VHH binders against q7z443r523to685. Designs and how they scored, part 24

Target 1, 163 residues: q7z443r523to685
Amino acid sequence: TSLNMSTHQLTITVNVTSLEKSLIVSIDPDSPLLMTLYLGFQYQPNCTHFHLNITLPKDKVWQKDEEYTWVLNPEHLQHGIGTYYITAVLSERQEGAQQTPSLVSVITAVTQCYYWEIHNQTWSSAGCQVGPQSTILRTQCLCNHLTFFASDFFVVPRTVNVE
Short names: E, the ipSAE of ESMFold2; O, the ipSAE of OpenDDE; V2, 0.75 times the mean of E and O plus 0.25 times the DockQ between their complexes.

## First folded at step 20 (VHH; framework vhh_surovatamig_d1)

Design b4 (at its last look DockQ between E and O 0.59; V2 from the best seeds 0.00; counts 0 for: SAP .683 > .668)
Fold by ESMFold2, look of step 20:
Structure b4 (fold): chain B 163 residues (1-163), chain A 121 residues (1-121)
Amino acid sequence: as target 1 above (163 residues)
Amino acid sequence: EVQLVESGGGLVQPGGSLRLSCAASGFTFSDYWMSWVRQAPGKGLEWVATIKQDGSEKDYYDSVKGRFTISRDNAKKSLYLQMNSLRAEDTAVYYCARTIYIPGSYYFDYRGQGTLVTVSS
């Protein structure tokens, strides 16, 4: 999923099918890039019309692989089931930048934390939230009285279309 | 780096037996509860069995109780599942999972790549 950033922006399309799971958007540029991402529901967002934004890379991270990761929890996706658009825009602070196109890799996944309830004999996510230290490779699980990282277990990645 | 490597899967007829193994590395094996979980083709995950750190407590999903036996060897850092009286519905990819026990719940933070068990006439 490599994309050309030659026009100073790109659009990522995500079809959200559940209001209970979190979305992980991971961008891996071929060289360090400053960018702002804008989220829109059923429209292409821009810098003046969006639901949410984030600037990447993040300044305050616990591990380097979090720098280009956007964690969108169910409250961020409250607008409904359907198509979300993410517009990624290069920052103007790239002084002296070569006009040659830059490539980025984009991976998206849907994740949630599950545990086994022994007496009920069922899976549950009650009391768990997907944390901000999550990446495409691991889910930070913030549960009542327990915090841990789960590697690709009990997650159902959903590949999304990229424009 | 935590690693869990399953082996021993294969094709077996109904009523047959298989023994699964899981080799653990990259952590203190004896500090953790361990579990087997499985996923049948096109189905969700299913918990199979869990064993305490010292092997003194074992717990099983109802449908495998009496047919499957979980065990561990802490000196060899290995987890085992002896599967007897296999049925077609036992067909699945079986995963070794590192487990954290909290009263009433099993939490799983790492698993291996799995080993396929096919039960077919």
Scores: ipSAE 0.495, ipTM 0.856, lowest interface PAE 1.4, mean pLDDT 82
Fold by OpenDDE, look of step 20:
Structure b4 (fold): chain B 163 residues (1-163), chain A 121 residues (1-121)
Amino acid sequence: as target 1 above (163 residues)
Amino acid sequence: EVQLVESGGGLVQPGGSLRLSCAASGFTFSDYWMSWVRQAPGKGLEWVATIKQDGSEKDYYDSVKGRFTISRDNAKKSLYLQMNSLRAEDTAVYYCARTIYIPGSYYFDYRGQGTLVTVSS
């Protein structure tokens, strides 16, 4: 992870080891901030070259903690196993002598929706997918047989302070 | 806000015992099945045990049967896991999880931050 203060860009590097799991990216600023995220596979994406993009905060959320969360499902990560790059371009703030430095916290997690099959004594993800309202604290699971519940996830401990 | 806070983890020798606790808040504890799940370092989540709302039904993963006992105190909004005859393979972060039972399956919609249990000589 690197930050280019001159361009107000943040780069997040994530190693994806499974094509069956979702990637959750949380980029939470200390104050409201507009940003655009660009996804790239095995290259550093930018505003003109990317696989997918999103603008944060989200316009419509169920809870506030969803505002700065990006959920990337397997369908978004079908480029292959390997290193994905996310470039976050922050909106320009008015430059002045009294400008407070921007602090941004970045956390990533990998998750999938699982339920325990009692008779088979195994986990299953059949008919389930990670929903867009998922965060690093909770996983929204959308299943054919159930509408909403949480699942396990692997948090990739990464906190990046952008000043 | 739903909260589950685990405690009681620590370092123990093989054959030793530990008792884990989970304090629940932010929901009607007695309305839900509860479970313990665990995750060994670098491994996936593993189901350990589940208990019915009133404690009348308990279910265990085969590898912990006879060694672990799940219990609950609805008045205290607490879940417990008594672990005896601990083995190295029991080393994991243990989570308590709010559980939804659908015939044939356990779904887990909330879990705590976990407590680490390390079994080592």
Scores: ipSAE 0.374, ipTM 0.766, lowest interface PAE 0.7, mean pLDDT 88
ESMFold2 (binder alone), look of step 20: mean pLDDT 90; pTM 0.902

Design b5 (at its last look DockQ between E and O 0.49; V2 from the best seeds 0.29)
Fold by ESMFold2, look of step 20:
Structure b5 (fold): chain B 163 residues (1-163), chain A 121 residues (1-121)
Amino acid sequence: as target 1 above (163 residues)
Amino acid sequence: EVQLVESGGGLVQPGGSLRLSCAASGFTFDDYWMSWVRQAPGKGLEWVATIKQDGSEKDYVDSVKGRFTISRDNAKKSLYLQMNSLRAEDTAVYYCARTIYVTGSYYFDYRGQGTLVTVSS
């Protein structure tokens, strides 16, 4: 759950088993770090070969724990069911620094938003997307014209994957 | 801070009755639909009943129709569930949930801690 960043990068692997759920990747570095994450499906990505990237910490967040959170919706994961690789590349590492190697903690979770569909008498997630303000602790739900934060039990139970 | 506090759960025999209460604070209670949802041991969530802001519309899951009555008192900022003719299948933790109605759907954004109802001989 803590990783050594002594090589300016690390790799996170996530096995995606559903094309309808969102993936939350949360990083908690020991010290403020600027990094870029690259996503690859069934291959290890780098800065020149990837499906998607993000730079962390994010600009303008509502809460502190959003700064190092990447939310990957089903549209981002439509390459298939299977193993996704995330390469995190550190910025601001100084050559020749005397510091102990940086440590980061990584948590992944799978989440989804649900509502009660009256006619069908079922729970549904259609028309909902997990929003960018989501964290491993709470899910932002963007449903049609409605935006809300769901607490513990109106979402699929979140799973924590530690690589 | 939105707060919902359920009470009134307990142990009761089949055929018995209980009345659940939910005290609401931290928001304008009158502006929201309210619901009861429940979770039986080892099962997923089940929607039970929903009531409109002014109490003029009530909706129930088929398995409780005729036995349960949802009500609200907007002056007291309280939601209620009168549960009659209880069955073993009604055993669950019951949650009070703040509800937003959008055509054809109920969305739930806040819930309380729940109150346990056990129906057993």
Scores: ipSAE 0.405, ipTM 0.836, lowest interface PAE 2.0, mean pLDDT 81
Fold by OpenDDE, look of step 20:
Structure b5 (fold): chain B 163 residues (1-163), chain A 121 residues (1-121)
Amino acid sequence: as target 1 above (163 residues)
Amino acid sequence: EVQLVESGGGLVQPGGSLRLSCAASGFTFDDYWMSWVRQAPGKGLEWVATIKQDGSEKDYVDSVKGRFTISRDNAKKSLYLQMNSLRAEDTAVYYCARTIYVTGSYYFDYRGQGTLVTVSS
């Protein structure tokens, strides 16, 4: 989904149905752009009222596609199951970037790192977490017993409001 | 680049049979365990079957034992799943998955885009 950046704010609505999965938020502009994301639970957050925030693009990334991705682990979603709101405040274009018109692509997904436990015949995520370098395209799995394994990945239905 | 491409899915009546294939590339196929996993509509991922590098060991989820057979052809870098006596509950997207066996667990680091199997009367 592409959004016209005629306004300075956009809101993403995500329904979180599991406290065991991580939320991946990708807000990728058509040109370099500074933005601050604010997370709220059951309310629309702003710069003065929020649970968590992040500034994008990230300063240090392994790959470029990580620059505009926010990984929210279960610990970040501790408020519980329900509707989370993410307000992105768009600030300034980076040097050399186009001003208007501007587009932003927004994608949200939920994911977790799982392995199949043979004896119990069940999926397990024990000892594993989604790493901060995860994106919509790939999941970084960090485990204390094995660092390389599969992920469960789902696109999360969302609503984007441009304000 | 690791690639897994599934094929063979389709619509089949209950009691029918299908044979799924997976073409692997971009890695040494015979160095890895391989698995089939599936995802029914609106459901989570489910493990189906796993086969050892040389095919000497096979493992199945209980619900498919006696009905499904996993096999591989290392020369062709291919994985197969023969599905007999199909049931409505077998309806799912089936994925081929590269598998690592460690201490009683299967880890799946790569999987294909999947092939849809629909079992319906």
Scores: ipSAE 0.052, ipTM 0.535, lowest interface PAE 1.8, mean pLDDT 85
ESMFold2 (binder alone), look of step 20: mean pLDDT 89; pTM 0.898

Design b6 (at its last look DockQ between E and O 0.01; V2 from the best seeds 0.00; counts 0 for: pae O 4.3 > 2, placed apart)
Fold by OpenDDE, look of step 20:
Structure b6 (fold): chain B 163 residues (1-163), chain A 121 residues (1-121)
Amino acid sequence: as target 1 above (163 residues)
Amino acid sequence: EVQLVESGGGLVQPGGSLRLSCAASGFTFSDYWMSWVRQAPGKGLEWVATIKQDGSEKDYVDSVKGRFTISRDNAKKSLYLQMNSLRAEDTAVYYCARTIYITGSYFFDYRGQGTLVTVSS
């Protein structure tokens, strides 16, 4: 792990151990910040080589805390179990000597939606998906059936590197 | 596992001093910038101070300049914040945060549980 002051990107390394859960990525600045996130599996992605990408802040959100959250569902993690890399490329800005740097909090977590299946007397995730409006604070559950549901939520260990 | 453990908080009168400490483990401490951030009751997270890996560069929020001093001991994997001339508005939970500096922004990927500093007469 090294730090380069001239770098414009951050790489987040996440070990995905389940193909049934969604990965929540939150990069939350204290002031408006434009960035593009790139997803890679078993490689460090960049602007020309990536599996998926997203630009933050999101254009359409229900709540403010959604602006800098990326929800990666199992369908987005099709490569399988293993190490995923997320490269965040920040927009260029002039660094003034007297300018206060932006505060940016980085959090990664996994979650899934569950409902109580009365017949089997067990929790099930069948027919349920974590919605794109989910954040670190709350899980949006989208199900194709009408049932009472809950969610699990776990912070995932990560490594942050500067390239 | 990355761990940051803050200590040194407590109750102090206005004008008083405190020294906060942060013990780091689970990563190469000397490879990272480190920061102190704080959260006052009912308010959001606020950046306080940042220090470079080798301590050669330090940065502070304006409201604490001249009063607070950030320092580090890489051999002890420790971060410190000397707080002098404390004010009521300095009351907050103070967090040690592992920091990545990119293009004028501080990225904080880990922080401790925090230590409470209460400044009151």
Scores: ipSAE 0.036, ipTM 0.464, lowest interface PAE 4.3, mean pLDDT 87
Fold by ESMFold2, look of step 20:
Structure b6 (fold): chain B 163 residues (1-163), chain A 121 residues (1-121)
Amino acid sequence: as target 1 above (163 residues)
Amino acid sequence: EVQLVESGGGLVQPGGSLRLSCAASGFTFSDYWMSWVRQAPGKGLEWVATIKQDGSEKDYVDSVKGRFTISRDNAKKSLYLQMNSLRAEDTAVYYCARTIYITGSYFFDYRGQGTLVTVSS
């Protein structure tokens, strides 16, 4: 959905219900914005108190929609199931950006890579991780000795709107 | 751009037959295993059948063994599913899926838009 960035901060709240799925946080600003995201488990993080951070846009991407995407794997969410807070802070170095309102759209979703396990006759995600080149539109799957992108058909995308 | 286009679906009575086709383009067809997967209304995905690159190995879900036959024609870049003795439970959208075989597992990276098979009286 769309959010206004009239202040230099924005809080995203995500309830994590699974320790096996990856969280995709996608931000689509109307204009190029430099920002830092801070992750906190059960508290609102800031620049001095956080579990993890990332600076967006990412510099080295294969596709433009990766630039404002944060992929949080189960190892990043190891603090537990429950409420995670993400504070997005605009960079103070952006010339002119804080002088006008910025509109950003934020989408959160969970995803996981599934394959057919022949012997057990079941879908499995074991040995697969969602990769950093994933976006809300497609999932990078890093599985043992194989890397591929899967269509929506073979992954479990789910969008959870924020606040 | 990888493209998979299914055809041959339709309405058929129980006990009837249909033959599904999948036309492939945008990749070297003979380099890949190919599969059919299906999704019944309101249900999750079900793997149906897989065929090796040269057609020498075929594998089926138990519920279709003896009734369905997967085949391919690498010269025509086409995948087929012959469905005989159709049952109401076979009602689903059938997808052609490009398949990568790694020991003990099928990975699917592309599918078509699907073709609807309805089996009813």
Scores: ipSAE 0.491, ipTM 0.852, lowest interface PAE 1.6, mean pLDDT 83
ESMFold2 (binder alone), look of step 20: mean pLDDT 90; pTM 0.909

## First folded at step 21 (VHH; framework vhh_surovatamig_d1)

Design c1 (at its last look DockQ between E and O 0.41; V2 from the best seeds 0.35)
Fold by OpenDDE, look of step 21:
Structure c1 (fold): chain B 163 residues (1-163), chain A 121 residues (1-121)
Amino acid sequence: as target 1 above (163 residues)
Amino acid sequence: EVQLVESGGGLVQPGGSLRLSCAASGFTFSDYWMSWVRQAPGKGLEWVATIKQDGSEKDYYDSVKGRFTISRDNAKKSLYLQMNSLRAEDTAVYYCARTIYVPGSYVFDYRGQGTLVTVSS
């Protein structure tokens, strides 16, 4: 879904039903934009009242599609189960004579690092965390008992030394 | 953009056969292990089968061993699941999943929208 940003502010509402899963927020602007996202629990956050914030696009990314993605892990959602609000505040564009309206598409997804234990024949997520390089299309998993892996960037070798 | 598109699902009678396909795009298909996973109505996700990049290794969930065969065509960027001797308990949405193998584990970082397989008399 795309929203016409007649204002410099966008509000995203997400119902969090699990404290074990991560929330992925993807913003897709029609043109490069600088924005700040504010997270609030059970209230609409603003620049002076928020639990957490991030500025997009990210400075360092592996792939371009990560630039406007915010990964919220359980530790970021520690306030509990319920409705979270994200307010995105766009930076002021230079007032040109013909400002085309800004279009922004927003996608949210819930994800977790699940793995299949071959010997035990069971699912597990123990010791794993969704990494900051995750997007709507791929999950980066950081596991303390497994190797580091991320999608679409590198072929994950059998053994990976994370520096 | 990574895409996995499953097809081939449908209604079959017990004892029947069905072949599922998955068309992959948006990534180097031959660089990844691939898997099939399924979810029966009202049940959790279940692992079905996994295949190595070059097809030299295959692994199956016990309940499907001897009945299902996973295969792939890297040139066509396609994954397949031949299902024989189908049972009612095989009824599920079947998902194609890109797989990362680490020693002792399969991690699924992306899956398609799935195709429904219904086994019923």
Scores: ipSAE 0.280, ipTM 0.719, lowest interface PAE 0.8, mean pLDDT 87
Fold by ESMFold2, look of step 21:
Structure c1 (fold): chain B 163 residues (1-163), chain A 121 residues (1-121)
Amino acid sequence: as target 1 above (163 residues)
Amino acid sequence: EVQLVESGGGLVQPGGSLRLSCAASGFTFSDYWMSWVRQAPGKGLEWVATIKQDGSEKDYYDSVKGRFTISRDNAKKSLYLQMNSLRAEDTAVYYCARTIYVPGSYVFDYRGQGTLVTVSS
């Protein structure tokens, strides 16, 4: 979906139907824009009233499509099932500059890391988390086991999603 | 840059056979276990079969044992699924999946766009 940022903000509405999946919010502006996103559960957030925020573009990314991606894990979404609002605002306007309206495209998706348990012949997500290097194009999966040596999958490739 | 391209799907009568192929590129194919997973219309993914790097071990979901055979050709970087005695419930999009074996589990990190298999009278 493309949105016009004719002022310093826009609002994204997402209906979260599961507290077990991660939400990926990807913004693709026509030109590089500095922005802050604010998350609110069942209210429109602003810079003084929000649950969580992020500043985009991200400074240190492994790939370019990470720069304007916000990964919201289940712990970030534990406020409940329902409507979440994201207010995206530009940084303070430069003095003496005139800004033409900017067009941004917004894509949201849900994702989850699943693996196949051989003995039980079933899918499981236990011990897996969606990592911060996830994008709309691929999911980073970080999977650990509590009963073995700690393993840190520095970069876990995208996995097949199941419902 | 991992790329998996499935082919060989189509329309087939019940009791018929199809052979699916998957061409792999962008990684060392022989270092990975490989799997087929499928998705029937309106349903979630279903694991079908997995094969070890050297082809020495094969594992199948119970509903396809004895009818489907997974194989691979590491020289051609290709994965295959021979499907015999096809049934209406085998109708699905079939995905080739790169697989990481960990004790007790198969982890799938990449899949292709899939190939549609339709089994109908």
Scores: ipSAE 0.371, ipTM 0.800, lowest interface PAE 2.0, mean pLDDT 79
ESMFold2 (binder alone), look of step 21: mean pLDDT 90; pTM 0.900

Design c2 (at its last look DockQ between E and O 0.36; V2 from the best seeds 0.00; counts 0 for: pae E 2.1 > 2)
Fold by OpenDDE, look of step 21:
Structure c2 (fold): chain B 163 residues (1-163), chain A 121 residues (1-121)
Amino acid sequence: as target 1 above (163 residues)
Amino acid sequence: EVQLVESGGGLVQPGGSLRLSCAASGFTFSDHWMSWVRQAPGKGLEWVATIKQDGSEKDYYDSVKGRFTISRDNAKKSLYLQMNSLRAEDTAVYYCARTIYVPGSYIFDYRGQGTLVTVSS
């Protein structure tokens, strides 16, 4: 799914139903873009009113698909269960990028770090949290008792408005 | 970039068979354990099967033992799941997952987009 960015703002709406899970937001532009994402709870955020923000693409990534991914852990979603809004404000095209209008696809997912206990035949999340290198396709899990972990994740229904 | 692309899903009748495939790229396939996991509609993720790098070890969820067979072709960077004697409860999106094995645990760090398997009369 792609959106035609005729304006310089994109709004993402996500309903958070758990305080224990992380939210993954993936932005896929048709060409390199500089953008700032603002997070709000039960209100549409802007550059002067927001809970948290991030600038994409990330400066340091392990893989390219991390550049436009925002990982929001429970500590970032402390306002509670309910509707979160993300406003993405486009700054400028990077060098070599196509001219406007811009096409942008957005994918959101909810994830939590789990590992499969072989002997007990069950999932466990004990001592684990979602890491910042996570994307829609992979989950980095940071655990205090093991080296590497992964997670279950669910696609979260979203509404996207191009403004 | 790591990619896992599942295929082979579809509609089958109870008792039928289906073979799923997963094409891997962007990493050294032969260096990794691989797994199948599945998610039924409205349900959580469920582990299905895991296979060692060289295929010498295979492990299955109890409910699929004797019915499903996991295999791999490292030359083709492909993972397979042969599903026989399918049941309605096998209805799910099936995902190919790159797997990290640590003693006592399987960790799935990459997962594909999945392929839908529907078992219905």
Scores: ipSAE 0.350, ipTM 0.755, lowest interface PAE 0.7, mean pLDDT 88
Fold by ESMFold2, look of step 21:
Structure c2 (fold): chain B 163 residues (1-163), chain A 121 residues (1-121)
Amino acid sequence: as target 1 above (163 residues)
Amino acid sequence: EVQLVESGGGLVQPGGSLRLSCAASGFTFSDHWMSWVRQAPGKGLEWVATIKQDGSEKDYYDSVKGRFTISRDNAKKSLYLQMNSLRAEDTAVYYCARTIYVPGSYIFDYRGQGTLVTVSS
């Protein structure tokens, strides 16, 4: 879904229902844009009041689709179950369209890595963390000194939310 | 482009048998452990069985032990599940899963689209 950023910011609302899952926020601007995202729990954040921020595109990525992806692990989401707000603030616009609106598509998804514990005969995510190279398309799993990329089979089925 | 394609599912009566197949491509099949996992309607995933790369070691979830047999043919890049004495509780979508063995754990990084097994009178 494309959003109009003519006001130089937008708000993304995500309802977090689990403290064990990671949140992936993917931004796809229609032209290269520099932006800063701010995270708030149960309040709308701004540049001076937030829990966490990130500047996009990322400085160094392994793949191009990582440039506008924010991975929020359970550590970052331990403020509680409920509504998280993300304020995206545009820092600059395409030179040829400086006075025209920029369009931004936003996709959010939740993910987590699970493995089978043989002795306990149960699923576990202990010792697994969703890594910073994760995207909407693939989840980087950092588990027990092992790194792999997983399809959605052993992550929460991807649900894209439009806001 | 790892691909896993399951087949052989269908409708069967309690006590019946089915044999599931999984065709693998896009990776060196003989270098990987392989598993079957399943998902019953309205339930989460359940691990069913795992087989070592050379087929020399097999492991089963308790509820299927003695009824199901996992096997593989590395020359044909194929994984199999022979299911005997089927019960209504075996009704599920069955997935072929590529498996990484780590001491104490099975990690699954790829699966197919699954094949539906329905056990009903």
Scores: ipSAE 0.381, ipTM 0.812, lowest interface PAE 2.1, mean pLDDT 81
ESMFold2 (binder alone), look of step 21: mean pLDDT 90; pTM 0.902

